# VHH binders against Pyridoxal reductase, chloroplastic (PLR1), part 2

Target 1, 350 residues: Pyridoxal reductase, chloroplastic (PLR1), of Arabidopsis thaliana (Mouse-ear cress) (q56y42)
Amino acid sequence: CSNNTSNITTFKPLKLPLFWPWQKVKMGPLSVSPMGFGTWAWGNQLLWGYQTSMDDQLQQAFELALENGINLFDTADSYGTGRLNGQSERLLGKFIKESQGLKGKQNEVVVATKFAAYPWRLTSGQFVNACRASLDRLQIDQLGIGQLHWSTASYAPLQELVLWDGLVQMYEKGLVRAVGVSNYGPQQLVKIHDYLKTRGVPLCSAQVQFSLLSMGKEQLEIKSICDELGIRLISYSPLGLGMLTGKYSSSKLPTGPRSLLFRQILPGLEPLLLALSEIAKKRGKTMPQVAINWCICKGTVPIPGIKSVRHVEDNLGALGWKLTNDEQLQLEYAAKESPKSMIQNIFQTR

## First folded at step 4 (VHH; framework vhh_7z1x_3)

Design e13 (from d1 with D99L)
Fold by ESMFold2-Fast, scan of step 4:
Structure e13 (fold): chain B 350 residues (1-350), chain A 122 residues (1-122)
Amino acid sequence: as target 1 above (350 residues)
Amino acid sequence: QVQLVETGGGLVQPGGSLRLSCTASGFTFSNYAMNWVRQAPGKGLEWLSGISGSGGSTSYADSVKGRFTISRDNAKNTLYLQMNSLQPDDTAVYFCARLTYSWGFEDYFDYWGQGTQVTVSS
């Protein structure tokens, strides 16, 4: 650039990517913050004891995320238990519509929803109607990302082709800006990518379990394929359902069904939890912040759950800094040394 | 208060049969799809079978198709898994799991029982 005076005049120091919220990453045609948030707890009475009295605090947590540059929010049409089915989408839609910070800029929020592969969704038209129902609950005209929540390949392969045709139609009709998948393994990712490509539809995202507890060969292979095919990996459960927070022990388990997994896994995590604790202390950070930062360092976009204002405050501290390669390696070796890891999701395909 | 209780596990010889039961309480059983999931020693969770709330639709993993049969009795709030032609690699802890209308990773495990051990050995 020695022959360009304008470049010299306008020159600014190059900033290393420190995962600031305004340093967006590409996800197909979308630009998203380096970390997003999931809303699976919203309307979930059985796992989280959801009550409508929590809505004000959830709205405050949502506004805090927006104020700090977060623009990716993940939900699903299946989120919300029993009669509250769809409540997560309804709450997210309400918060976006009512947001003072978004007045005139509602379209800058990337809403990613997931459509359940229910056994009664047997036509592509039914799947398109599922998308229209989500748009209605969210009170928006177009989704950022429409996702298939899980693959039916292992038990209903003919249904899967119908669901893929539904994704094609959603995209062609302009109901979604991009399409994605959740819980797809390496083989199925290649198959759906090729299926969609022949129909002119790019696959923009793959949402899978990815964390220091879920960094096995399969996750690395999925990441490699995502990089090769231009797909962004969205990492869910970046904190291992809470196991990486340092909050729990064999004598202090969470309530509900997570306690079963924690009884099996936590006793075998001592090397990893010690490494997380030491790096957190050295950096003046929390263990969750280190665990989330590691996911971002691996080129994924983590979506920790919005449960409270406090959780959002803590998780935002995962941004604006970067683990060194040596720190990442220390965590990875500690994870490999740990005799336990996360149990595979029952809907994860090969 | 939602509760799922599995029964029927035990020691069985190869080629034998077992029937697992899962008794549900604290919710309207017929409104929810129910599943069987297992975890073999040193392996991850494996989904085996699912049944719709009405019982009108069933699905099976390839590893158990033709050998296992899922069924439910909504009047008794009970889910069943009939396991035939058992093999040593069917040795696992078997879980009854409820899938809500809220299905994400953490929602796959919103309620399941403590598990029942099935050991296939001579």
Scores: ipSAE 0.000, ipTM 0.110, lowest interface PAE 19.5, mean pLDDT 84

Design e14 (from d1 with D99H)
Fold by ESMFold2-Fast, scan of step 4:
Structure e14 (fold): chain B 350 residues (1-350), chain A 122 residues (1-122)
Amino acid sequence: as target 1 above (350 residues)
Amino acid sequence: QVQLVETGGGLVQPGGSLRLSCTASGFTFSNYAMNWVRQAPGKGLEWLSGISGSGGSTSYADSVKGRFTISRDNAKNTLYLQMNSLQPDDTAVYFCARHTYSWGFEDYFDYWGQGTQVTVSS
């Protein structure tokens, strides 16, 4: 049975893990699908080649996710390039409002947005106003999760305390159901958890780069802290920007700026890609499904990007089954044997 | 390869004390919560106690709360269970187990030691 300790940690009687489709996981006061979806590509013309002509297909992809029990959608007030800044929130809001699948149950969708730690956001009031602006773009009265997009601790520590006060006020005013952080390293994660606890605000989520390409010492330490403090880890880039899909090689690179990164990293991933391919074939699954399932097996909630109906359809196949412990170890060993991995996000603090 | 090895079991009289140890290898010990589980003759597994990776958080089953104390030494990769005020119904094989994924999914223990026998008899 569940038991409270000085940190919120739950220990239960022995059970073998059975993974059921749409079995919700707890994230603070929220009940979320074991996989969510990110909307970083929506409005991103530079990295993802977004065009407004894609909006109809993105809406279809969103509806497909809802039909299959997905209720967690991650966005940010900084998503969208140039004049399309905020476009991701605007599109998500439009799709939720217009959804035929929801039919008046719009509040059943857990919207997680991230507020940028812009250098001009110097007061808690400005940060609360950033939340209000996101609510306006999303056309909703309350967020599921309000998140600080990155820590300013290493370059503007006084600003960070102000931003933390902003998160407290968002929660106290009922603008967000829960509070989270993104790109927080082990030391800052403990600090914000303790700070928020003194103000009566639970920290529900920590979003960090986490995948078979990003399972270094820091990621494992963050995961351990999350488990200890009752924080859910939201794993972003669970497919390594597409490198774990098996669709790319040195002779078949993606278009755009990602091709530079792929040229440098992809040739060094052969052991990992081989292990993913072998397990995928054995299981009758795709390589992305295996890579996402691995994140879920680690107790994280991955948020792969919605780019098309095809991407959502494939990613949904990551649900309803579980990698064995031996298969997980095989993948982790292959990742360690691979001479390349993802570079740590420059916004991630210590 | 992940290994967990329990030591410290034995025969003890009612009211006595024992300290069990579990030595871990093959993984970063401080990154995992650890648990003690027992199995009495003819009965199923009973979870007794858990401790977080850092040691900052502990939890106990009602049957042992106040009598047993879980602790760990991450520098030595060792988990401990201090058992006081032992009763005949504490007779069981005691296992250490590595905790995996309690938040939202079914809790389970992915690696177990072979167990150490504790017998409480007058």
Scores: ipSAE 0.000, ipTM 0.115, lowest interface PAE 19.6, mean pLDDT 83

Design e20 (from d1 with Y101W W103Y)
Fold by ESMFold2-Fast, scan of step 4:
Structure e20 (fold): chain B 350 residues (1-350), chain A 122 residues (1-122)
Amino acid sequence: as target 1 above (350 residues)
Amino acid sequence: QVQLVETGGGLVQPGGSLRLSCTASGFTFSNYAMNWVRQAPGKGLEWLSGISGSGGSTSYADSVKGRFTISRDNAKNTLYLQMNSLQPDDTAVYFCARDTWSYGFEDYFDYWGQGTQVTVSS
């Protein structure tokens, strides 16, 4: 009843947003598309089987995303296996620089990179130099968002303060337009927000695992804090590593190490997968499109991975429409009735 | 201080068998899934097999399924790979790696051993 009263007394726009790519959402000082893309697969030989021969296809996928109004691309200085460390940033930088579609609008692309909390990064100066190294690999003068990839609070709390000072210096030196964090839990998120605020630096984004498989009490607490403090939640793994695509079952697991996780979780997802399938069929959409659209409906900015032109094309179908409140509730109830969910990332702090 | 040390590699004839071991230290071994990865000469990394922290669940790449068996002894902090029916294409450096369990990180394996050479020839 109170929700009905609130809806009556609150101004409602004549037109509701349908999450079109050009209908940008605010993320601190930035204007970003309602969905971005992650580039974790770029240079990942181990889990995706990346080879440099794939670079032309990845460039085509990147151009397709740009042509369809996507302006947020998430990468990390740790992305790239072995000798290809930093390859994701190098490829993203090359694609931005070479893009004929951008034609002098390279600054409209919001590059979000993540700086690893490596044990040898023990000074704020070293962390600022990590940012400069990323700028060099990306071939840009300023990042959209500079992010701390994970918290060291649970094992090296003194290092974390040094890394936070590094974020402050990056912002003050104009190397980043905004600062963010990744894998921060509710308690630690408030602590870094307050630390940065007392130093004149706004915390603009929090990147965490958030999906229909990761909407437990902790995720809801993080979302509540983000809403209260004006932080935009960037949702990674919006498809639950692929479990929400509908193409896997107990008898048809993916290859690779994630199949151990799938074996544990997939058998417990039948209610959720059925609800996703029913809504997808009703809407003429795919299950991944429904799962991504749900993340956007919750006010997050999902960043599914760019792996191929086909994946980008499918994920773009998550935009230009909106799940009803009843459809969102159907998915959420089905997720609650599913006995399994994603486990918390081991680097995610409390 | 996390350490992973592989042993048991060597030269073997086609059709032969080898057992690799990986001794872990510096962490609670039973809390982490463990993996075997290899790198053949001039090629990229190939994931082969994984095992859950308890040892109750295992998974294999198609290239080794039915020939290789992963196991662990949590009391000894040791991971094993039993390799049977070895083929020349199995020639590679074999690494054990600790799983982060979660996706969203490019570095799904946060610690690696130094590797042990397996050569299948003649």
Scores: ipSAE 0.005, ipTM 0.417, lowest interface PAE 11.5, mean pLDDT 85

Design e22 (from d1 with E106Q)
Fold by ESMFold2-Fast, scan of step 4:
Structure e22 (fold): chain B 350 residues (1-350), chain A 122 residues (1-122)
Amino acid sequence: as target 1 above (350 residues)
Amino acid sequence: QVQLVETGGGLVQPGGSLRLSCTASGFTFSNYAMNWVRQAPGKGLEWLSGISGSGGSTSYADSVKGRFTISRDNAKNTLYLQMNSLQPDDTAVYFCARDTYSWGFQDYFDYWGQGTQVTVSS
């Protein structure tokens, strides 16, 4: 069904779109597909088993996403086995440049990258140069969204102001169409929004962990602030690193470090997994499709990871339909009844 | 400043044993899951084992399960890998790595040791 050759065919039968133009989501000046894709697995040899032999299939998966109207792709300058190579950005840039589906329309892709708050990035000029380095690796002239990957407020508050000024300069210089943040909690999200507003820069997006496993007080507060301030929430880990797929049990854990988290959380997810399974079966959908669709129904833009053509095919099935309010409540009630949920990462601020 | 320092590598005969140590500084050790990773000559990185911050949960790659044991001493800020029944294909540089969460679920490790060479040869 799939091989390692790139999709070189440009002719396809006419097909109804998975979503209509009016279903696209506004993020500042941008108009994006209701679901995007993350590229954190690209170049990650250790946790996601990346090998260069996978590049052809990843390129085919990327083309499949484009063919079905997906125009938002999220990456980071820190992605790709350590902080030196920018491997994820380089792969995404290569795929965009070589795309048979885009053919001169490379600027129709909204690239969102994240700039790490490294301790040696001490000047706004260095942060602008981080953006220029990402543009070089991606082989594009302008980013859709330039994002600060995490806040330094808790340990280096003076550095954070410098990084914020760097975001302002990226925007003013036209290197990015919009600016966003990742892993910002409720307090810092309001503070950066207000700071950027005084500098004439709108805050476009807030990327945080958000899923049926991540409906805690902090996520709900962030969502409320986003709605109030006109910020779009980009939901990362919409499948809980795979826990919401129905693929795993206490007797069938994933390989690698994720098994430690799954051992702790998965046994406490029975009510939620049952509800996902029942709704999926009723709808003729998969559990991942239901979990992603729930994120979309909440007004967020989920970015599940691209790992294979099969995963993209499945995730695309989250589009073109909508959970009823009763189905959403059923899932939320089941999540509340589940004794376990995802923990917040150490980079998330207050 | 976060620092991880590995010791205990060396030359060992097939069937022999080695104990690797990784001493951590610059952070609250017990709050982080820790991992062992290796890189054999001409190969990519291979994850071997992980341990939760408390030490209550461990996980192993199939290639080392039953032969290697991960442990930690939070009072000494030290991570260990006991390697038994070593084989020539265990020859690699061994790294300790800090997970960004105490439960080891991030897709990258934020700090790595410098690596220690293990050579299994007669």
Scores: ipSAE 0.006, ipTM 0.441, lowest interface PAE 10.4, mean pLDDT 85

Design e24 (from d1 with D99Y Y101F)
Fold by ESMFold2-Fast, scan of step 4:
Structure e24 (fold): chain B 350 residues (1-350), chain A 122 residues (1-122)
Amino acid sequence: as target 1 above (350 residues)
Amino acid sequence: QVQLVETGGGLVQPGGSLRLSCTASGFTFSNYAMNWVRQAPGKGLEWLSGISGSGGSTSYADSVKGRFTISRDNAKNTLYLQMNSLQPDDTAVYFCARYTFSWGFEDYFDYWGQGTQVTVSS
């Protein structure tokens, strides 16, 4: 994806673009804001402490994002704990349907959902039906992006071909405007791209863990392949579950199971957190805004999570400006100097 | 083939103690962080405590900190929760769960036991 040119109403000749929300980036046939939002926390009782009493604030946060030009929202059919399975899609669908800001323009929202590679999804028809179930929960007629949530290549390679055929059928039937993948490594990314190409279906997005905590050899190789093949990289966990926010220390850990991960990783992040803090202070920005801006500077579309109105307000400040090349290098060197990084996703393929 | 089996639940008086055990099979136990989660009557799931694969790091919810102790015996493939100073509000089904850090997969706990009932009353 070599053409990131978006027309802005006030653009002047020789003025550098600064990641304004109206400066859309191409993602296959789609035009998306340079940052989107993820809804993983919606319905997640264990990792994110979701309660239904939060729904009103989540709706306000969603409206705030729309009002500020955000048009990409990522969800999944597996999002929601236990009995709340599918709750993220149900809430997103409700908020889109009820939106006063979208009145008559619901189709301007790009909904990206992910279909789980469950072991019982053994036919392409079942996978197409998973897409239809998501459309029903979201109360929309067509998805912006239909994504395979993870690859089965390492344990069920025959199932993967069936799931790929399901993605092709979703596209051919007009149920999705674009298709993508999540947690695909370099080898499998090339294979699915080539498979889809033989069926006349473009692979538009690759969603992977990508942040200053997840900028290893594999991430760089995936980014290189994305650039070569015209695929947009969607960067998930751009804040490392909150480790890059500056809110936490060994004496101030988050509640829940994240605290166990933070105890192992956070003490090893001092060089990176200091670099983030200094750049944030210099620019009059927050550490999350700097970390998200870095992802955009690398040509990815980050999808930080919507948890509250305050989080959306802060994350929106990642737009409208750009880190210099020297600031980006400073952050990257500090990340390499840090003895710890994020744990690799277990579903990430080769 | 992964199995987690909880034992040790039961009826206990307020101020009493119980020790829960979770026996794991079908995987290399020491490679995985383990957690205890509970569900009180009419309430959602509540995370209580976690322990790293080596046992070198532990974490607790504020509601149980100082009263509950998580531990593990990797030679026996067993996770423990020592519960002291039990209160009526500790009445719940207690689950052990294997922690797998899986981005975009909502159950970072990929395997659960069936749960064991703990009732705190006179």
Scores: ipSAE 0.000, ipTM 0.390, lowest interface PAE 12.1, mean pLDDT 85

Design f02 (from d1 with G50A)
Fold by ESMFold2-Fast, scan of step 4:
Structure f02 (fold): chain B 350 residues (1-350), chain A 122 residues (1-122)
Amino acid sequence: as target 1 above (350 residues)
Amino acid sequence: QVQLVETGGGLVQPGGSLRLSCTASGFTFSNYAMNWVRQAPGKGLEWLSAISGSGGSTSYADSVKGRFTISRDNAKNTLYLQMNSLQPDDTAVYFCARDTYSWGFEDYFDYWGQGTQVTVSS
């Protein structure tokens, strides 16, 4: 009976025939490559052992991504350990500014950064200033996407409204081309969408843990909401911290804190790893390429991490082809048969 | 209020031993994995060891494997690092850190202690 159903947007994504890098995906007012890259490792001394001597290799990896049509790079104002806080944004800004591949077209790169919901960010003006600080570190005048890194709804609900007003002001002042959120669950995603809509601000992206290891009820509900509201889902950790690469086993674990997680989860992934291996062999692809391609097939934009030139080379092979519906179902069934999956991100709200 | 307090640092001779302790308060200690991290003078942070909430699983960096042992006493809300066969390059500030359970590892440690200085010299 309601004639106002026209105010409810049903997102109909454009069908990409083969996910070529130049076949851009709509994300609000933005046009992005079907896969982007995350820069969480840049400045991460604890898990990756980051050192400034690695910057030349990271710059080469960044240039390789650009050369192959990647235009979406995700970072955060909290990335970088200790004295290197903000280092990810500083390195990304430096690489964009110095890029020979861009030939003065630095504005063609879509920079997505995330603003931490720190307890001292208690005014909308402080949150706008967080955006200005990120712009300064990145050495750019405008962000592609300004994102709230996590929701404070469960412990500081009044702070969240202030942070949402900050996002509104960033958009109105032209500091960001689009607004997004990270780690928002189904309930809070609808609430922020409606809050922003009444203020004339479209919610363009929702970044959430999404992979063959993270396709539970909550992820599927978030994806459904995104599709209905015209929000693009950015899938982070599409390779499950490396568990979907096929490079690890019970006898060959990674170094660092991940080894505890892998020892407990990896043995329970045999059905999924077997299905990934079989499809990869059939298609002449790697297991990471299949796992990333699956995320794109679901209508998400995955952002695997840039750690080396080799990682970028491999991940680029996820583009230019498409899994069939039957192959997607085979992978999803194998994931459901696997006794283990990823642990829910602690920052994800209801 | 979540707090982590490290103790047990000091001066030790090469080949010596030292036991670090980290006392936790303000949360259910047994629900969280705990980590030891160090920072040597003029260098970055180095992860050393992790222990699961129950204490049933442990992990070590190659640089300390076989020399350091992580353990915990959940009844006392205390994390330990037993350091044997200490070398001059083990000189650093040692921190305990609570695991976030964030598998994305963007903010893998949500609370840190203030650190305790360990100096290995003759």
Scores: ipSAE 0.011, ipTM 0.499, lowest interface PAE 8.9, mean pLDDT 86

Design f03 (from d1 with G50S S59D)
Fold by ESMFold2-Fast, scan of step 4:
Order: structure tokens, then C-alpha cells, then sequence
Structure f03 (fold): chain B 350 residues (1-350), chain A 122 residues (1-122)
């Protein structure tokens, strides 16, 4: 837990106080809440069952997050299935624009979007135009963080250099305050850091799958590199797509495509789920709060999904307290003892 | 404000019955679906049963279907689990849990009780 210090171990910030029981963390030139929220589910009909009738509830959830000091929201230009492509950015932009609490201070929200490395994005100009399209959908003049969604190094290495130049131009043109990457492995992370440094562009963030399910050798090496180079690790899927919540079992699987992954992994998580449950019980916390707090204690900024007011209320309870070093070790040991994990990602490079 | 308190656990013989209760406070009980979940010694959490806010819809895990009955009394803010034909494998800590809004990613039960021990032996 980097700067998330508080003497209140069970504090749950449900209102906007003058003082938060936690401190913001540095992310390049940015000052962000120690936990942000991801919007991967917004507009995703296939994997997450999104419907437009949910938009009012999502707006309420967004406002609750803002009211409780959350200022980091992660989205992507590829979020939204089929005709809803770009819907996540459109909804986030609408919520920011319509927010009564922000009146003229829309730039106090740190928007992090990710630009897809599509095979037809072959010029730096096209990549800069992708950034401009995202700004248009978000209805803002500048992004907090502009991110490359995945590396093309393993299949189109010449395209990657073009995309990196696009990131440089976004920064130089003032379209983004900071530059980041997503799904970069240890080797490519060092390479892009050095490339950007030679151009005067600091690499602010590295977004990777990181959780109690995803702390393999590569994740730990990425974390070490981030700490050494002054890059903030943004941890995505901090709850393992829902597997660390305690809601699901072999007898109660989620509907849709997630059930295939859950059938494979969930039965092998008994030691980890037991440890999460025990610590949550001792602390008067929920299992999701413990799992998110663990990510924060490792010095990462987790971005759990924002889907409902109740999800936001629960996840906010991950702030304002710290797991002890012994509790962290207990969880890490239990995760290593578990026969299954979620350490590999098809989009992550080496 | 939100509290869930389980009672009714204890030692019971194989083939016996127990009725668990969960008293809720701090929220409008009838607006939430409720669940029973158990954790056997050295095992993970196992969802057993759910009931809608009105009580009009129920669902059960295959391992307890036909033996357990979930019910609720919204006037008393109380959730029940009637457990019949108990087997040694039913030995576990039993928790009541409040359901959340869910349309996919990172679904969870947002509040849990402290749990009540059920032991089925000799």
C-alpha cells in the first residue's frame, strides 16, 4: 500500500468529506485516487449482457464514485460490441459532461482510454486521429492518459514503432497529459520506456492483468520494472472477472461465455477463496474489498468494473485501511497453493 | 448500518433436520434477493440457494435440491433455510448473503453474516 495510509481499518467512505482516509498516488504528472474504475462492461452485450436500459444506473454509480473521491476512469475505443462500438467512451463522456458536481471542472476527472492496435492503423497520423476520435466521443479536450491497448511486437513489429510514434505525437500536440501501455510484458515495457524517453515523453502507466489470481513471474517482473522506472502499474481484473467475490461456485456459475472460464479455474481456487473469506470475516470486510485492498497494498492502482451503485459502494470499502504484511503473505501463499490461476493473457507480450 | 445475523446451527445426527434463520437490519429487506452459502472445513464457498425479494422465486444447488427449502418473512426481516435429511457432508459454516445488482463482470454478494456452524455427526 503506497500512499493509502489511514488509522481507520474498517472505514468505508460513502460521502464527500473534506478529508479522505486515504491519499492520492502519483501517476506521472497526474494525481489519482488509489483505486479507479474500469468501464469494460459498458456496451458489451456478449460477455457482460449490457443493455441501454442500464445507463441510468451506471450514471448513478459514476456519480457515487466521484462523490467519494474517485477520479480515475479507464475506458477504450474498442469497448462496446457490434453497433455499440465506442459506447463505453460515449457513456463516460456523457456522464462527465452532465455531472452537476463537476461544473466547469471536467478536467479534474482523469480519463484513461486505450487505443486498439488494429491491423489497419498503419500510420502515426491514423493513431493520432484515433485519439481525436476518442476525445470527440468523450466530449473532452484532453485525455489524462492515452494508452496503447496491446503490443504488435510478436506479429507486426514494424507497426508497433508507428504506433509508438503516434503516442509521441499525441503527447507533443497536448492531446494527452500522459502516455501509457496495456498488456506489455517485461521486455517490451523496457523497450517502449526507452523509446519514449529518447523523444522526451515519460511513460506514465503500464496496465496489466494483476490480482491474487494473476501474480505469476511475469506480473511480478513487470511490477519490479514499474517500481524501478517510476511507472505506475494499473491492475485490471483485480477480482478475476468475479471469481474472487465468493458469489460463484461449481453449483452457481455466471451465465454466458464467462462460465467456460469459471468451470476451468474456479474449482482449483479453494485455498485462495478460503483465505479471502477468513480475512474478510476477521476484518468485517467483503472478499472483493480484501482482494482490491491487496492490489493497492502492492502499490498498484486497481480498476475494478463499474456496473451498479452497489458494486461501487462495496468497492469503495477497499479504501482507508491496509492489510497487514502477514495477511498479504497469507493470501499470496494461498494463491500459490491453489491448483489454478489466471496468469496468462493472449494479448500480453514478452 | 447493514447487518445479517445467522442463528440455528448446532450438532445434529445424520438424517436429522435443522432450521437456520438470518435476521437482517439496516436496509429494506423486501427489495433484495437473499442467499445461503456454506463453507465446509478445508473447502471453498458453496452457494446453496437463493430467494427473490418478494419470495416468489427460488433456486437451489443440485447438492441440496429436494432436501433444503429457502423461505423468508419480510414482515420480520428474516431469511430461513429448512434443512432436512442432513448428511455428514453438510457439515459447514452456513452464511446468509445479500444479493447485488448484476449484469456480468465481478458480480458478488455485498453483505454477509458472521456464519453459524452446522455439524452432522454420529
Amino acid sequence: as target 1 above (350 residues)
Amino acid sequence: QVQLVETGGGLVQPGGSLRLSCTASGFTFSNYAMNWVRQAPGKGLEWLSSISGSGGSTDYADSVKGRFTISRDNAKNTLYLQMNSLQPDDTAVYFCARDTYSWGFEDYFDYWGQGTQVTVSS
Scores: ipSAE 0.000, ipTM 0.233, lowest interface PAE 16.0, mean pLDDT 84

Design f04 (from d1 with S57E)
Fold by ESMFold2-Fast, scan of step 4:
Structure f04 (fold): chain B 350 residues (1-350), chain A 122 residues (1-122)
Amino acid sequence: as target 1 above (350 residues)
Amino acid sequence: QVQLVETGGGLVQPGGSLRLSCTASGFTFSNYAMNWVRQAPGKGLEWLSGISGSGGETSYADSVKGRFTISRDNAKNTLYLQMNSLQPDDTAVYFCARDTYSWGFEDYFDYWGQGTQVTVSS
C-alpha cells in the first residue's frame, strides 16, 4: 500500500491544491503533473555541453523524475547539435522503453515533441512524415502532444497553413492524442485555435517563454487567451536559462554561449534575485524552487531542463507547497523594479 | 530561404593568422546573434565565440580567448572571425551558425553554413 513518493505528503483534514505530482492538471484530453521536464540539453553540445558519457546520469535523472510522479516530458525533433540531430528524442525513447520504474506502464508518460517549421517542410504530408520520424526515434506508437515549434506567419504565411493542415492530419490519423503550438503570440494563437476548431481538432497547449524574467504584456495576453480558450500554457525557460538560480554573478558566468546574454541581463536583476533569495530563505527552499513554484501559481505548467540528477532533485522541491499571494506580489514587484528582463524569442509571433 | 556561406579557410603554419568570413542572406541579419563553432577530426562540436545582433556584446571560449576576435558588418550581412597565433590543435572545420535570439541561444542554432576547413601544419 505504499505510495512511491519519497518526500511528498498531503495535509488532512484541509485539502488544498499544493501542487503535489498526483494533483494532476488538465491539458486538453491529457492529465499531467503540475510541473514537467524539458530535454533541451540532451544531445546539445553547444549550449549545454552535452557528451554521450552523460547518458547514464541523464537516465538516472529521468528515473528520479518518474519516481516522484512527473509524467510530462518535452522534447523536439530539432534537439541535438550537428550529427546528433534527433538525439533528444532518441534518448527519451530509450529511457522510457528501458524504465524499470514504469515496468509496463510506458503509456502513462505524456511525451510532448515539437516539429520544426523548416523551410523545406512545404507539404502537409512532409509534416506528417516529420511526426512519423519522431515516433520512430521515440519508439512509441502515439505522442501525447504534437506541437508546431514556431510560426512562419511573419515570413512564410502560406507555409503556416500547410503546417496547420499537417497537425490536423496527425490528430485525425491518431498519431497524436493532442495538438499544441510553441512561440505563438496572441493574434496567431487565436487564429490557429479557430482554424483547428473548425476542423474538429482541439488546441490543448501553448508553449511560450514565461518566467519572472518574461512576464511582459505579450506573455500576460497569451495567458489571458489561454485561460479564455481552455488552452494550457507550458512555460519554458522558467529559470531564465539559469539566471534565477542564484549561482551566477558578473564574476561567475556560465561557460558557452549563454555568457553573452548573462553579461547583458544579469547585472540588472539585483532586486529580483534579492527577493527570490529572501523568500527562499524564509521558506527553507532554493531560489529555483521559488521561481518554478511562481510559474505553477500563475496556472502554467513549467518544464525546467533535465541536466543532472542534482538539478532534478532540486526542482522537485518546487512541488508540494504554494507561495502566498503576498509572496507572489513581492516577486512580481521586484521583477518590475529590476532594470533588465529576458529578451523576447525572435520566433514569437504577434 | 536562409543561407550562410563561410570563406577564408586554408592551410597555415603554426603561429600564423587567418580571417574567416560568413556571408548571410535570406533574413534580417542584425536581428540575430551569430556564432562560430568548430569540429576537429574525431571530436565533437566546440563553440568558440558569439556576437549579439548589434555587435555590442561578444563572448569567447577559454581555448581561443585572446587569440580570436569575432566581429560583424551588418551593412554587408557578414560575420568575421580573426584568428591569430594559430596552433596545430586549431585544425578543424569552422562553421558559422545563427541562433533564434538576438542576444542569446535558446534551443538550437537553426541555420549552419557548410563549413570551411582550417589546417594548421608546418
Scores: ipSAE 0.029, ipTM 0.528, lowest interface PAE 6.6, mean pLDDT 87

